VH-VL binders against o60602r691to836. Designs and how they scored, part 19

Target 1, 146 residues: o60602r691to836
Amino acid sequence: YKYDAYLCFSSKDFTWVQNALLKHLDTQYSDQNRFNLCFEERDFVPGENRIANIQDAIWNSRKIVCLVSRHFLRDGWCLEAFSYAQGRCLSDLNSALIMVVVGSLSQYQLMKHQSIRGFVQKQQYLRWPEDLQDVGWFLHKLSQQI
Below, E stands for the ipSAE of ESMFold2; O stands for the ipSAE of OpenDDE; V2 stands for 0.75 times the mean of E and O plus 0.25 times the DockQ between their complexes.

## First folded at step 16 (VH-VL; framework fv_tafolecimab)

Design a05 (at its last look DockQ between E and O 0.87; V2 from the best seeds 0.85)
Fold by ESMFold2, look of step 16:
Structure a05 (fold): chain C 146 residues (1-146), chain A 119 residues (1-119), chain B 106 residues (1-106)
Amino acid sequence: as target 1 above (146 residues)
Amino acid sequence: QLQLQESGPGLVKPSETLSLTCTVSGGSISSGDYYWSWIRQPPGKGLEWIGTIWHSGSTYYNPSLKSRVTISVDTSKNQFSLKLSSVTAADTAVYYCAREDYYDYFDYWGQGTLVTVSS
Amino acid sequence: EIVLTQSPATLSLSPGERATLSCRASQSVSSWLAWYQQKPGQAPRLLIYDASNRATGIPARFSGSGSGTDFTLTISSLEPEDFAVYYCQQRSNWPTFGGGTKVEIK
């Protein structure tokens, strides 16, 4: 795989993702970090079809991490990427897709979207901690799944 | 200036299908910014959520009604619809269409339409 | 299903009095609770969202409080236009509404 993980998130969350995840996990942000990550703002090929970039990211990454926020849920591209990643997981018979719920989202908010409903019903997701003192433990847990 | 307006037959016979349309004006379903819902209220009683649809066609239904409910959207007409099959007298109610706001609460409602289920 | 129980069923008060309406959930709904006002022949009107936030255009005399299972709507000084039925509604899971509290003129 070209990447350890593709981070799928709404562009409206980029600043948060950069500060919360990329600076601590991505090797291009620090040589002390562990993972070679893929994300749209840095790694998508300019001029190429967005769907093609998403598909390439999914198939060239060992894991797919979907950061499901309020913005993610209203982004058709993010939901399409989630659906595509599920198709790869079933084809590969492995657990490549990691769902992370970011922010205070209720089960109602998540269940309104058929694309993610299976993961929500099975409680197959991590929740980003509300307490800042727990962030270090969460990053360790996420790193173990990647 | 956003307006929601319910339309459809006010009288439906038992065992038939109740069919309603909500027409949205002064706003856009196709933008994907909002969710669109059906809610009903039997005369003199409280409110019951029926279901919600997103512009993509993704739906979520009240589990007690799910086997009889279909909600659909026609973005080109800026409309969404309700079909409730196999109705009985218990389905007599005022039916509202509503918009879910950014915080997932119902901020705009149609005026409501009474549907009576009677022989 | 999350059941919302509103009390009292009827609250008889005069203009200028304080109204206190209760909503109790059968399980925790965090702060994911709204209050609606409904006048005869009209659709419900959103008053309070996320337990304590006034919707746009709602007068300051309306306030909400609570979290978890116990919620309160307070109308600090009733105006003539406030005599109506009030419903709470949760969106922690698929939406359910309380049975309503009718605020009527004594």
Scores: ipSAE 0.809, ipTM 0.926, lowest interface PAE 0.6, mean pLDDT 92
Fold by OpenDDE, look of step 16:
Parts: structure tokens; C-alpha cells; sequence
Structure a05 (fold): chain C 146 residues (1-146), chain A 119 residues (1-119), chain B 106 residues (1-106)
């Protein structure tokens, strides 16, 4: 695989994702980091079809990490990416999709989307910790899954 | 200002399909980050959520009604509809359409329409 | 299904008095609870969302509190227009409503 993981998230969450994840996980942010991540803002080819970019990212990454936030759930591209990621998982021996819920989302909010609903009903997902003191531990846990 | 209005027959025979339409005015079903729901209230009783729909067509239904409920959206007409099949007297109620706001609560309601199931 | 139990079923009070309405959930709903007001022949009106936030245009005399399984709607001083049925609603799971509390004039 070209990437260790495709990080799928809403563009509205970019600043948060950058500070919370990319700075700590992505090798281009620091040589102390472990993972070569793919994400839209940096790695998608300008002018190329967005769906093609998404599909390429999914299939060229060992794992797919979706950061499911309120913004994610209201972003059609994110939901579509999530669906494609699930599609890939059907061909894999192991689940390549890691779902991380960010923010205080209720079960209802997740269940309103068919693609998310199916995953939540069948698979375990992670929740981003509310306590900042637990972030380090969470990142470690997430790293182990990537 | 956003307005919702239910329309459809007020009388339905048992075993038939209840069909209602909600017409939204003063705002687009597609332009906002809102869900659109149906909620009913039997006479003298409380409220029951039936289901909700996103402008993309994604739906989520009350599990107790799921097998009989179909909610659809027509963005070109700025409408969303409810179909409830195999109705019985227990389905007699005032049916409301409502907007589910950014916080996932119902902030705008239609005036409601009474649907009576009777032979 | 999360069941919401409201009490009392009926609350008889006079204008100017304080009204306290209870809503109990069969399981924790965090703070994902709303209160609605419904008058005869009208659709419900959103009063409080996320347990304690007043909806737009709602008077300050309405306040909500609680978390988890126990919630309270308080009307500090009843106005004549406040006599109505009040429903709580949770959005932790698929939406469900309480049975309602009727606030009637004594």
C-alpha cells in the first residue's frame, strides 16, 4: 500500500484533525511520527474527479480511518467515502475501516444514515475521548489499529 | 418564514395505505442541514415519531412501524411524503410533519391533519 | 425503546405560581432531552432542547434541568397562556415522547 491509512473527515474539521491527529501521527508533520497518511487537503489530485480520488485513497491505503463528526454526517462526500470503504472491507479478510466518533453524537444521530447505521449495528467503533488527558492513550490505541 | 403543511385524505379504510404529503415553503428542503420527520398523535394521547428523511433520500423509521412505513422526498416540489400501509383503527391520529433542526429536535411543525381509519 | 415517564399527569395551579414538571427516562439519555408545549388544536412547540437550552423566542420563565434519567421543566411564574400540555422528548435513540403533563388552571 502507498499509505498506512486514508484519513476521511469533513473539511470543516480540518483544523481540529490537524492538531489532534496529523501532527501526532503523520510522518510529513514530524519525522517522529509513524504513519504515512492520506487525506484530501494534501494528497488528492487537483482537477481529478473527486470520487476517483476517494476510491484511489481507499484502495491505496492499508486502513481507512473515518472521523465521524456532526460535520461528517452532513457531508455527502464523507458518507459516500464511508460507503466505499465498507465496500472494500467486503473483499478484505480483516476490516480495514476504523470508525472514530468525534464529539457528542447520539445513537440516533448515527443511525439516521444508512451507511453508518449498518456499520454501527455490526461493528465496534471508537469514540474520541472527552478528557484531554486521555487523548495520548487514545492515539496509542488508534495507532495499534492502523 | 418556514412553513409546513400536511395534505391528504382524512379518511382511509382498514388495510389500505395512508398517504400524506408535506409541502414546505419559505425554505428549501435541500438547502439546509435539516431532517424532515413525520410524527403522529392519536386523539387524546401522546406523540409518536414515525420516521425521518434526509434530502438525499436517506431514511430512518420507528422500529415499530418500519415494516409499514415509507417516507420519500421530492426536492423538485419541495415536498416529502408518508405512506403507511395496512392501516387499522390504531393508526387513527393527527399526523404532523416537522423539521428536525440542527440540534435534532423538532422546531417547525405543520398544523397537523387528522386521518381517521374507518370502514 | 426508551420510555419517558412524566409526572404528574395533571398539575392544577393558579397564575403566578411555580410549576415543576418531571420527566424520567427508562435509561440514560445524557442531556439529549427536549420539552414541548402543546395547546388544544395546535402542534407542539419546542421550548427547551438539550435539557436546559431555551429555544428561540421562549420566555425566561421556562427553564430545564437534569441529565441522565431525571429531568425537570420549571415555569417560575405561570402566565395564563402557559396552561397547556407539556411533553418531554429524547433523541438519544430514535425519538420518543413522554405521556405528557397537563398544566391546568385551579
Amino acid sequence: as target 1 above (146 residues)
Amino acid sequence: QLQLQESGPGLVKPSETLSLTCTVSGGSISSGDYYWSWIRQPPGKGLEWIGTIWHSGSTYYNPSLKSRVTISVDTSKNQFSLKLSSVTAADTAVYYCAREDYYDYFDYWGQGTLVTVSS
Amino acid sequence: EIVLTQSPATLSLSPGERATLSCRASQSVSSWLAWYQQKPGQAPRLLIYDASNRATGIPARFSGSGSGTDFTLTISSLEPEDFAVYYCQQRSNWPTFGGGTKVEIK
Scores: ipSAE 0.870, ipTM 0.952, lowest interface PAE 0.5, mean pLDDT 96
ESMFold2 (binder alone), look of step 16: mean pLDDT 93; pTM 0.943

## First folded at step 17 (VH-VL; framework fv_tafolecimab)

Design b02 (at its last look DockQ between E and O 0.90; V2 from the best seeds 0.84)
Fold by ESMFold2, look of step 17:
Structure b02 (fold): chain C 146 residues (1-146), chain A 119 residues (1-119), chain B 106 residues (1-106)
Amino acid sequence: as target 1 above (146 residues)
Amino acid sequence: QLQLQESGPGLVKPSETLSLTCTVSGGSISSSSYYWSWIRQPPGKGLEWIGTIWYSGSTYYNPSLKSRVTISVDTSKNQFSLKLSSVTAADTAVYYCAREDYYDYFDYWGQGTLVTVSS
Amino acid sequence: EIVLTQSPATLSLSPGERATLSCRASQSVSSWLAWYQQKPGQAPRLLIYDASNRATGIPARFSGSGSGTDFTLTISSLEPEDFAVYYCQQRSNWPTFGGGTKVEIK
């Protein structure tokens, strides 16, 4: 795999993703970090079809991490990427898709999307902590799943 | 301004299918920003959410009704619709279509249409 | 299913008086609660979202408070147009509405 994980998130969340995840996990942000990550703003091929970039990122990444925020839930490309990643997991018989819920989202907001409903019903997701003292524990747990 | 208008038959016989259409004007149903919902109110009673649809066709239904409910969207006509199968007298209500806003609450409503289920 | 219980069922008051309406949830809904106003022959109108935020165009005399299971709608000084039925609605899980509180002229 070219990447340890593809981070799928809404572009409206980029500043948060950079500060919360990329600075602590991605080797290009620090040589102290562990993972070779993929994300659209850095790694997508300019001029290439967007769906092709998404499909290539999912195919060439060992894990797919979907950062499900309010913005994610209203982004058709993010939800399509989730569905494609879920299809890869079933096709390859691997659990490559990691769902992370970010922010104050109710079960109603999540359940409105058929593609993620199974993960929500089985509580098969991580929740980004509201309390900053828990961030270290969360990053450890996420790193173990990557 | 944004307006929602329900249309469909006002009288439906028991065991038949109730079918309603909501026409949206002054705004686009083909937007990832909003969801579109059906809500009903039996005469003199409170409100019951039936289900919600996103422009993509993704749906979520009231668990008590889900076996009988189909909601669909036609973005080319700027419309979404409700089908409720196997109706009984208990399905007699004013039916509203509504928009869900950014915060997932119902900010615009149609005027409502009374559907009576009677022999 | 999350059941919302509104009290009182009917509130008889005069214009200028303060109205206090209660909504209690059968389990915590965090702050994911809205209030709607419905006049006879009309569709509901969104007043308050997320427990305490006024919807666009709603007068300042309407305010909401509460979290968890206990919520309150307050109308600080009733105007003639405020005599209506009020419903609370949660969106913590699939939406449910309270049974309503009718605010009527004494």
Scores: ipSAE 0.793, ipTM 0.922, lowest interface PAE 0.6, mean pLDDT 92
Fold by OpenDDE, look of step 17:
Structure b02 (fold): chain C 146 residues (1-146), chain A 119 residues (1-119), chain B 106 residues (1-106)
Amino acid sequence: as target 1 above (146 residues)
Amino acid sequence: QLQLQESGPGLVKPSETLSLTCTVSGGSISSSSYYWSWIRQPPGKGLEWIGTIWYSGSTYYNPSLKSRVTISVDTSKNQFSLKLSSVTAADTAVYYCAREDYYDYFDYWGQGTLVTVSS
Amino acid sequence: EIVLTQSPATLSLSPGERATLSCRASQSVSSWLAWYQQKPGQAPRLLIYDASNRATGIPARFSGSGSGTDFTLTISSLEPEDFAVYYCQQRSNWPTFGGGTKVEIK
């Protein structure tokens, strides 16, 4: 695979994602980091069909990490990416999709989306910690899954 | 200002399908920020959420009604609709359409329409 | 299903008095609780959302408090137009409503 993981998130969450994850995980942000990540803002090909970019990212990454936030749930592209990621997982022996819930999202909010409903009901997912002191542990756990 | 208005027959026979339409004016259904819901209230009783729909057509229904409920959206008409099949007297209620706001609460409601199930 | 139990069923008060309405959830709903007012022949009107936030245009005499399983709606001084039925509603799971509290004039 070209990438260790495709990081799928709403563009509205970019600043947060950059500070919370990319700076700590992505090798292009620091040589001390471990993973070569793919994300839209940096790695998608300008002028190419967005769906094509998403599919390429999914299939060229060992793992897919979806950061499910309020913004994510209201972004049709994110939801579609999530569906494609699930589609890939059906062909894989191991689950390649890692779902991370960011923010205070209720079960109702997650269940309203058909693309996520099945995953939430059948698979385990991670929740971003509310306490900042737990972020280090969380990043470690996430790294173990990537 | 946003307005919702229910329309459809006020009388439905048992075992038939209840059909209602909500017409939205003063705002567009084609927004990712909002959901559109149906809620009913039997005479003299409380409120029951039936289901909700996103502009894309994604739906989520009350588990107790899921097998009989279909909600659809027509963005071209700025409408969304409710179908409830195999109705009985227990389905007699005032039916409201409502907007589910950014915080997932119902901030705008239609006036409601009484639907009576009777032979 | 999360069941919301409202108490009392009926509250008889006079204008100017303080009204306190309770809503109890069968399980924790965090702060995802709303209050609605419904007058006869009208649709419900959103008063409070997320337990303590007043909706747009709602008078300051209305306030909400609570978290987890126990919630309270307070009307500091009842106005004649406040006599109505009040419902709580949770959005932790698929939406459910309480049975309502009727605030009637003594």
Scores: ipSAE 0.839, ipTM 0.938, lowest interface PAE 0.5, mean pLDDT 96
ESMFold2 (binder alone), look of step 17: mean pLDDT 93; pTM 0.944

Design b03 (at its last look DockQ between E and O 0.93; V2 from the best seeds 0.89)
Fold by OpenDDE, look of step 17:
Structure b03 (fold): chain C 146 residues (1-146), chain A 119 residues (1-119), chain B 106 residues (1-106)
Amino acid sequence: as target 1 above (146 residues)
Amino acid sequence: QLQLQESGPGLVKPSETLSLTCTVSGGSISSSEYYWSWIRQPPGKGLEWIGTIWYSGSTYYNPSLKSRVTISVDTSKNQFSLKLSSVTAADTAVYYCAREDYYDYFDYWGQGTLVTVSS
Amino acid sequence: EIVLTQSPATLSLSPGERATLSCRASQSVSSWLAWYQQKPGQAPRLLIYDASNRATGIPARFSGSGSGTDFTLTISSLEPEDFAVYYCQQRSNWPTFGGGTKVEIK
């Protein structure tokens, strides 16, 4: 695979994702980091069809990490990416899709979308910790899954 | 300002399908920021959520009604609709359409339409 | 299904008095609770969302508090137009409503 993981998230969450994950996980942000990550803002090919970019990212990454936030749930592209990621997982022996809930989302909010609903009913997902003291542990756990 | 208006027959026979349409004006149903819901209230009783739809067509239904409920959206007409099959007297109620706001609560409602199930 | 129990069923008060309405959830709903006001022949109107936030245009005399399983709607000083039925609603799981509290004039 070209990438260790494709990070799928709403563009509205970019600043947060950059500070919370990319700075700590992505090798282009620091030599101390472990993973070669793919995300839209940096790695998508300008002028190429967005769906094509998403599919390429999914299939060229060992894992797919979806950061499900309020913004994610209201972003058709993110939801579509999530569905494609699930499609890939059907062909894999191991689940390649890692779902991380970011922010305070209720079960109702997650269940409104069929793709998300199907996942949460069958698979375990992670929740970003509310306590900052637990962030280090969480990042470690996430790294183990990537 | 945003307005919602329910329309459809006020009388439905038992075992038939209840069909209602909500027409949205003063705002677009195609916004990704909002959801659109149906809620009913039997005479003299409380409120029951029926289901919710996103502009893309994604739906979520009350588990107790799921097998009989279909909600659809028509972005070209700025409408969304409710179908409830195999109705009985228990389905007699005022039916409201409503918008779920940014916080996922019902901030705009139609005036409601009474649907009576009777032979 | 999360069941919301409202109490009292009926609250008889005079204008100017303080009204306190309770809503209890069968399980924790965090702060994902709303309050609605409904007058006869009208649709419900959103008053409070996320337990304690007033919706747009709602007078300051309305306030909400609580978290988890116990919630309260307070009307500090009842106005004549406040006599109505009030419903709580949770969105932790698929939406459910309480049975309502009727605030009537004494």
Scores: ipSAE 0.927, ipTM 0.965, lowest interface PAE 0.5, mean pLDDT 96
Fold by ESMFold2, look of step 17:
Formats: sequence, structure tokens, C-alpha cells
Structure b03 (fold): chain C 146 residues (1-146), chain A 119 residues (1-119), chain B 106 residues (1-106)
Amino acid sequence: as target 1 above (146 residues)
Amino acid sequence: QLQLQESGPGLVKPSETLSLTCTVSGGSISSSEYYWSWIRQPPGKGLEWIGTIWYSGSTYYNPSLKSRVTISVDTSKNQFSLKLSSVTAADTAVYYCAREDYYDYFDYWGQGTLVTVSS
Amino acid sequence: EIVLTQSPATLSLSPGERATLSCRASQSVSSWLAWYQQKPGQAPRLLIYDASNRATGIPARFSGSGSGTDFTLTISSLEPEDFAVYYCQQRSNWPTFGGGTKVEIK
């Protein structure tokens, strides 16, 4: 795979994602970091079809990490990417798709979206910690899943 | 300003399908920003959420009604609709359409329409 | 299903008095609770969202408090237009409403 993971997130969350994840995980942010990541703002090909970029990112990445925030839930492209990533996952294999819930989201807010409902019902997701002192442990746990 | 208005038959026979339409004016239903819901209230009783739809067609239904409910959206007409099958007298209620706001609460409501299930 | 129990069922008060309405959830709903006012022949009106925030255009005499399972709506000094039925509603899971508290003139 060209990338260890594709990070799928709403563009409205980019500054948060950069500070919380990219600076600690992505090798282009520091050579001490572990992963070669893909994300739209850096890695998508300008002028190429948006759907094609999403499909390429999903198939060229070993894992797909969806950062499900309030912004994500109201972004049709993010939800399409989630659905497409589910189609890639093979039955009876470790899931390539990692769902991370970010922010104070209720089950109702998540369940309103058919594309993610299966993950929500089976509780197949991680929650980003509310307490800042737990963030280091969370990043370690996420890194082990990638 | 944003207005929601329910329309449809006020009388439905038992075992048939209740069908209502909500027409949205002063705003767009095709936005990803809002969700659109049906809520009912039997005469003299409390409120019951029926279900919610997003502009994409994604739906979520009250589990007690799920087997009988279909909510759909027609973005070209700026409308969303409710179909409730196999009705009984217990389905007699005022039916409201409503918008869910940024915080996922019902901030705009239609005037409501009474639907009576009677032979 | 999350059941919301409102008490009292009826609250008989005079204008100028303080009204205190209670809503209890069968399990924690965090702060994901709203209050609505409904007058006869009208749709409900959103008063309070996320337990304690007044909706746009709602007078300051309305306030909400609580978290978890126990919630309160307070009307600090009843006006004639405040005699109505009040409902609480949670959105922690699929939405449910309380049975209502009727605030009526003594």
C-alpha cells in the first residue's frame, strides 16, 4: 500500500486534525513519527475527479481512519468515503476501517446516518478522549490499530 | 421566514396507509445542514417522534413504528413525506412536521394536521 | 427506550409565582435535554436546549438546569401567557418526550 492510513475528515476540522494527529503520527511532520499518511489537503491530485481521489486514497491505504465529528456527519463526501471504505473491507478479516468519534456526539446524532449505523450499533468505534491528559494513551491505542 | 406546512387526508380507514406531505418554504430541504422529522400527538396526550430524514434520503425511525413507517424526501419540490401503513384507531393523532436544528432539537414546527383513523 | 417522567402532572399557580417543573430520565442523557411549551391548538415551541440554554427569543424568566437523569425548568415569575403544557425531550438516543406538566391558573 502507498499509505499506512487515509485520514478522512471534514475540511472544517483540518486545523484540529493537524495539531492533534498529523504532528504526532505523520512522517512528513517529523521523522520521529511512525506513519506515512494520506489526507486530502496535502495528497489529493488537483484537477482529478473528487470521487477518483477518494477511491484511490482508500485502495492505496492499508487502513482508513474516519474522524467522525459533527462536521463529518454533515459532509456528504465524508459519508460517501465511509460507505466506500466499508465496501473494501472483506468479510472475516480485520477491518481496514477505523471509526473515531470526535466531540460530544450522542447515539441519536450518529444513528441518523445509515452509512455509519452498522458501526454505531455494534459499537465498532473509538472515542477521542475528553480529558486532555488521556490523549497520549489514545494516540498509542490508535497507533496500535493502524 | 422558514415555514413548514402539513397536507394530506384528514380521514383514513383502518388497515390502510396514512400519507402526509410537509412543504417547506423560506428555506431549502436539500441542505446538508438540517434534518426533517415527523412527530405526532394523539388528542389530549403527549408527543411521539416518528422518524427523521436527511436530504440524502438517510432515515431513522422510532423502533416501535419502524416496520410500518416510510419517510421520503423530494428535493425538487422542497417536500418530505410520511407513509404509515396498516393504521388502527391508535394512530389517530395530530401529525407535525419539524426541522432539527444544529443542536438536533426541533426548532421549527408545522401547524399540525389531525388525522383520524375511523371506518 | 429512554423514558422521561415529568412531575407534577399539573401545577396550579397564580401570575407572579415561581414555577418549578421536573423531568426525570430512566437513564443518563448527559445534558441532551430540551424543554418545549405548547398552548392549546398550537405546535410546541422550543424553550431550552441542551438542558440550560435558552432558545432564540425566549424570555430570561425561563431557565433550565440539571444533567444526567434529573432536570428542572424554572419560570421565575409567571406571566399570563405562560399557562400552558410543558414537555421535556431527550436526544441522547432516539427522541422521547415526557408526559407533560400542565401549568394552570389557580
Scores: ipSAE 0.815, ipTM 0.930, lowest interface PAE 0.6, mean pLDDT 92
ESMFold2 (binder alone), look of step 17: mean pLDDT 93; pTM 0.945

Design b04 (at its last look DockQ between E and O 0.87; V2 from the best seeds 0.85)
Fold by ESMFold2, look of step 17:
Formats: structure tokens, sequence, C-alpha cells
Structure b04 (fold): chain C 146 residues (1-146), chain A 119 residues (1-119), chain B 106 residues (1-106)
């Protein structure tokens, strides 16, 4: 696999993702970090079809991490990427799709979107912690799943 | 000023399909920030959420009604609709359309329309 | 299904009095609870969202509090227009409404 994980998130969340995840996980941000990550803002081929870039990222990454925020839920490309990643996950012996809920989202808010409903019903997701003291433990947990 | 208005027949025979339309004016049904919902209130009783639709067509329904309910959106007419099949007298109610705000609560409501199910 | 139980069913008070309305959930709803007012012949009107935030145009005499399973709507000094039915509603899971509290003039 070219990448350890593809991070799928709304572009509106980029600053948060950079500060919360990329600076701690991505090897291009620090040599002490563990993972070769893929994300749209750095790694997509400019001028090429966006769905083709998404599909390539999903197939060339060992894991797919979807950061589901309110912005994600209102982004058709993010929801399509989630659906495509589920198709790959069903084909593999090991789960490739990691769903992370970011922000104060209720079951109702998540269940309104059919694309993600299966994961929500089975509680197959991690929640980003509200308590900053728990962030280090959460990053360790996420790293173990990647 | 955002306004929602229900329309449709006020009398429906048992076993038939109840059909209502909500027309939205003073705002766009295509906004990604809002969802559109149907809620009913049987005479003298409380409120029951029927279901919600996003402009993309994604729907979520009350589990007790889901087998009989279809909610649809027509963005070209700025409308969304309710179909409830196989109705009985228990489906007699005032039917409201409503907007779900950014925080997922019902901040704008139509005036409501009474639908009576009887022979 | 999350059941919301409102009490009392009827609250008989005079103008100027303080009204305290209770809503209890069958399981935790965090702070994902709203209050609505419904007058005869009208649709419900959103008063309070996320347990404690007043909706646009709602007078300061209305306040909400609580989290988890126990919630309260307070009307600090009843005005004549406040005599109505009040409903709580959760959106932790698919929306359900309480049975209502009728605030009526003594």
Amino acid sequence: as target 1 above (146 residues)
Amino acid sequence: QLQLQESGPGLVKPSETLSLTCTVSGGSISSTDYYWSWIRQPPGKGLEWIGTIWYSGSTYYNPSLKSRVTISVDTSKNQFSLKLSSVTAADTAVYYCAREDYYDYFDYWGQGTLVTVSS
Amino acid sequence: EIVLTQSPATLSLSPGERATLSCRASQSVSSWLAWYQQKPGQAPRLLIYDASNRATGIPARFSGSGSGTDFTLTISSLEPEDFAVYYCQQRSNWPTFGGGTKVEIK
C-alpha cells in the first residue's frame, strides 16, 4: 500500500485536522511520527477527476479514516467516499474503514444519513474526546487501529 | 420571511394513501444546513415525528411508521411531500411540515392541516 | 424509543406567578432537549433548544435547565400570553415529544 491511511474529511475541517492529527501522526510533519498519510489538500493530483482521486486514495491506502463532523455530514463527496470505502471493507478479511465522530453529534444527527447509518447502528466508530486530557490516549488508540 | 404551508386532501378513505405537500417560500429547500420534516398531532393528543428529509433525498423515518411512509423532495418546486399508505382511523391528525434548524430542532412550522380518515 | 414524561399535566397559576415545568427522559439525552409552546389553533413554537438556549425572539422570562434525564422550563413571571400547552422534545435519538403540560389561568 502506498499509504498507511487515507484521511477523509471536509476541507472546512482542515485546520483542525492538521493540528489534532497530522502534526502528531504524519511523517512529513515530523520524523518522529509513525504514518505515511494521504489527504486531499496535499496528495490529490490537481486537475484530475475528484472521484478518481478519492478512489485511488482508498485503494492505495491500508486504512481509511473518515472524520465525521457536521461539515462531513453536509459534504456529498465525503459521504460518497464513505460509501466507496465500505465497499472495499466488505471485500477484505480485515476492516479497512475507521469512523471517527468529531464534535457533539447525537445518534439522531448521524442516523439521518443513510450512507453512514450501518456504522452508526452498530456503534462501529470512535468519538473524539471532549476532555483534552484524553486526547493522548485517543491518539494512541487510533494509532493502534491504523 | 420563511413560510411553510401544507396542502392536500382533508379527507382520506381507509386503506388508501394519504398525500400531502409542503411548499416552502422565503427560503431555499436546497440549503445544506437544514432538514425538512413531517410531524403529526392526533386530535387531543401529543406530537409524533413522522420523518425527515435532506435536500439530497436522504430520509429517516419514525420506526413505527417506516413501512408505510415515503417522504420526497422536489427542489425545482421548493417543495417536499409525505405519502402514508394503508391509512386507518388512527392516522387522523393535524399534519405539520417543519424545518429542522442547524441544531436539529424544529424552528419553523406550517399552520397544520387536519386529515380525517373515514369512510 | 426515548419516552419523555412531563409533569404536572396541568399547572393552574395566576399572572405574575413563577411556573416550573418538568420533563424527564427514560434514558440520558445529554443536553439535546427542546421546549415548545402551543396555543389553541396554532402550531408549536420553539422556545428553548439544547436544554438552555432561548430561540430567536423568545423573552428572557423563559429559561431552561437540566441535562441527562431531568429538565426544567421556568417562566419567571407569567404574562397573559403564556397560558398555553408546553412540550419537551429530545433529539438524542429519533425525535420524541413529551405529553405536554397545560399552563392555565387559576
Scores: ipSAE 0.772, ipTM 0.919, lowest interface PAE 0.6, mean pLDDT 92
Fold by OpenDDE, look of step 17:
Structure b04 (fold): chain C 146 residues (1-146), chain A 119 residues (1-119), chain B 106 residues (1-106)
Amino acid sequence: as target 1 above (146 residues)
Amino acid sequence: QLQLQESGPGLVKPSETLSLTCTVSGGSISSTDYYWSWIRQPPGKGLEWIGTIWYSGSTYYNPSLKSRVTISVDTSKNQFSLKLSSVTAADTAVYYCAREDYYDYFDYWGQGTLVTVSS
Amino acid sequence: EIVLTQSPATLSLSPGERATLSCRASQSVSSWLAWYQQKPGQAPRLLIYDASNRATGIPARFSGSGSGTDFTLTISSLEPEDFAVYYCQQRSNWPTFGGGTKVEIK
C-alpha cells in the first residue's frame, strides 16, 4: 500500500485534525511520527474527479480512519467515502475501516445515516476522549489499529 | 421565513395506506444542516416520532412503525412525504411535519393535519 | 426505548407564580433533552434544547436544567400566555416524548 491510512474527515474539521492527529501521527509533519497518511487537503489530485480520488485513497491505504463528527454527518462526500470504505472491507479478511467518533454525538445522530447505522450495529468504534489526559493513550491505541 | 404545511386526505379506511406530503417554503429542503421529520399526536395524547429523512434520502424510522413507514423526499418540489401502510384506528392522529435544526431538535413545525382512520 | 416521565401531570397556578416541571428519563440521555410548549389547536413550540439552552425568541423567564436522568423546566413568573401543555423530549436514542405537564390557571 502507498499509505498506512487514509484519514477521512470533513474539511470543517481540518484545523482540529491537524493539531490532534496529523502533528502526532503523520511523517510529513514530524520525523518522529510513524505513519504515512493520506488526506484530501494534501494528497488529492487537483482536477481529478473527487470520487475517483476517494476511491484511490481507500484502495491505496492499508487502513481507513473516518473521523465522524457533526460536520462529517452533514457532509455527503464523507458519508460516501464511508460507504466505499465499507465496500472495501467486504473484500478484506480483516476490517480496514476504523471509525472514530469526535465530539458529543448521540446514538440517534449516528443512526440517521444508513451506512453509519449499519457499521455501529455490527462493529466496534472508537470515541475521542473528552479528557485531554487520555489523548496520549488514545493516540497509542489508534496507532496500534493502523 | 421558513414554513411547513401538511397536505393529504383527512380520512383513511382501515388497512389502507395513509399518505401525507409536507411542503416547505421560505427555505431549501436540500440544506445539509437540517433533517426533516414526521411526528404524530393521537387526540388527547402525547407526541410520537415517526421518522426522519435527510435531503439525500437517508431515513431513520421509529422501530415500532418501521415495517409500515416510508418517508421520501422530493428536492425538486421542496417536499417530503409520509406513507403509513395497513392503518388501523390506532393511527388516528394529528400528523405534523417538522424540521430538525442544527442541534437535532424540532424548531419548525407545520400546523398539523388530522387523519382519521374509519370505515 | 427511552421513557420520559413528566410530573406533575397537572400544575394549577396563578399568573405571577413560579412553575417547576420535572422530566425523568428511564436511562441517561446526557444533556440531549428539549422542552416544548403546546397550546390547544397549535403545534408544539421549541423552548429549550440541550437541557438548558433557550431557543430563539424564547423569553428569559423560561429556563432548563439537569443532566443524565433528571431534568427541570422552570418558569420564573407565569404570564397568561404560558398556560399550556409542556413536553420534554430526548434525542439520545430515537426521539421520544414525555407524557406532558398541563399548566393551568388556578
Scores: ipSAE 0.924, ipTM 0.964, lowest interface PAE 0.5, mean pLDDT 96
ESMFold2 (binder alone), look of step 17: mean pLDDT 93; pTM 0.946

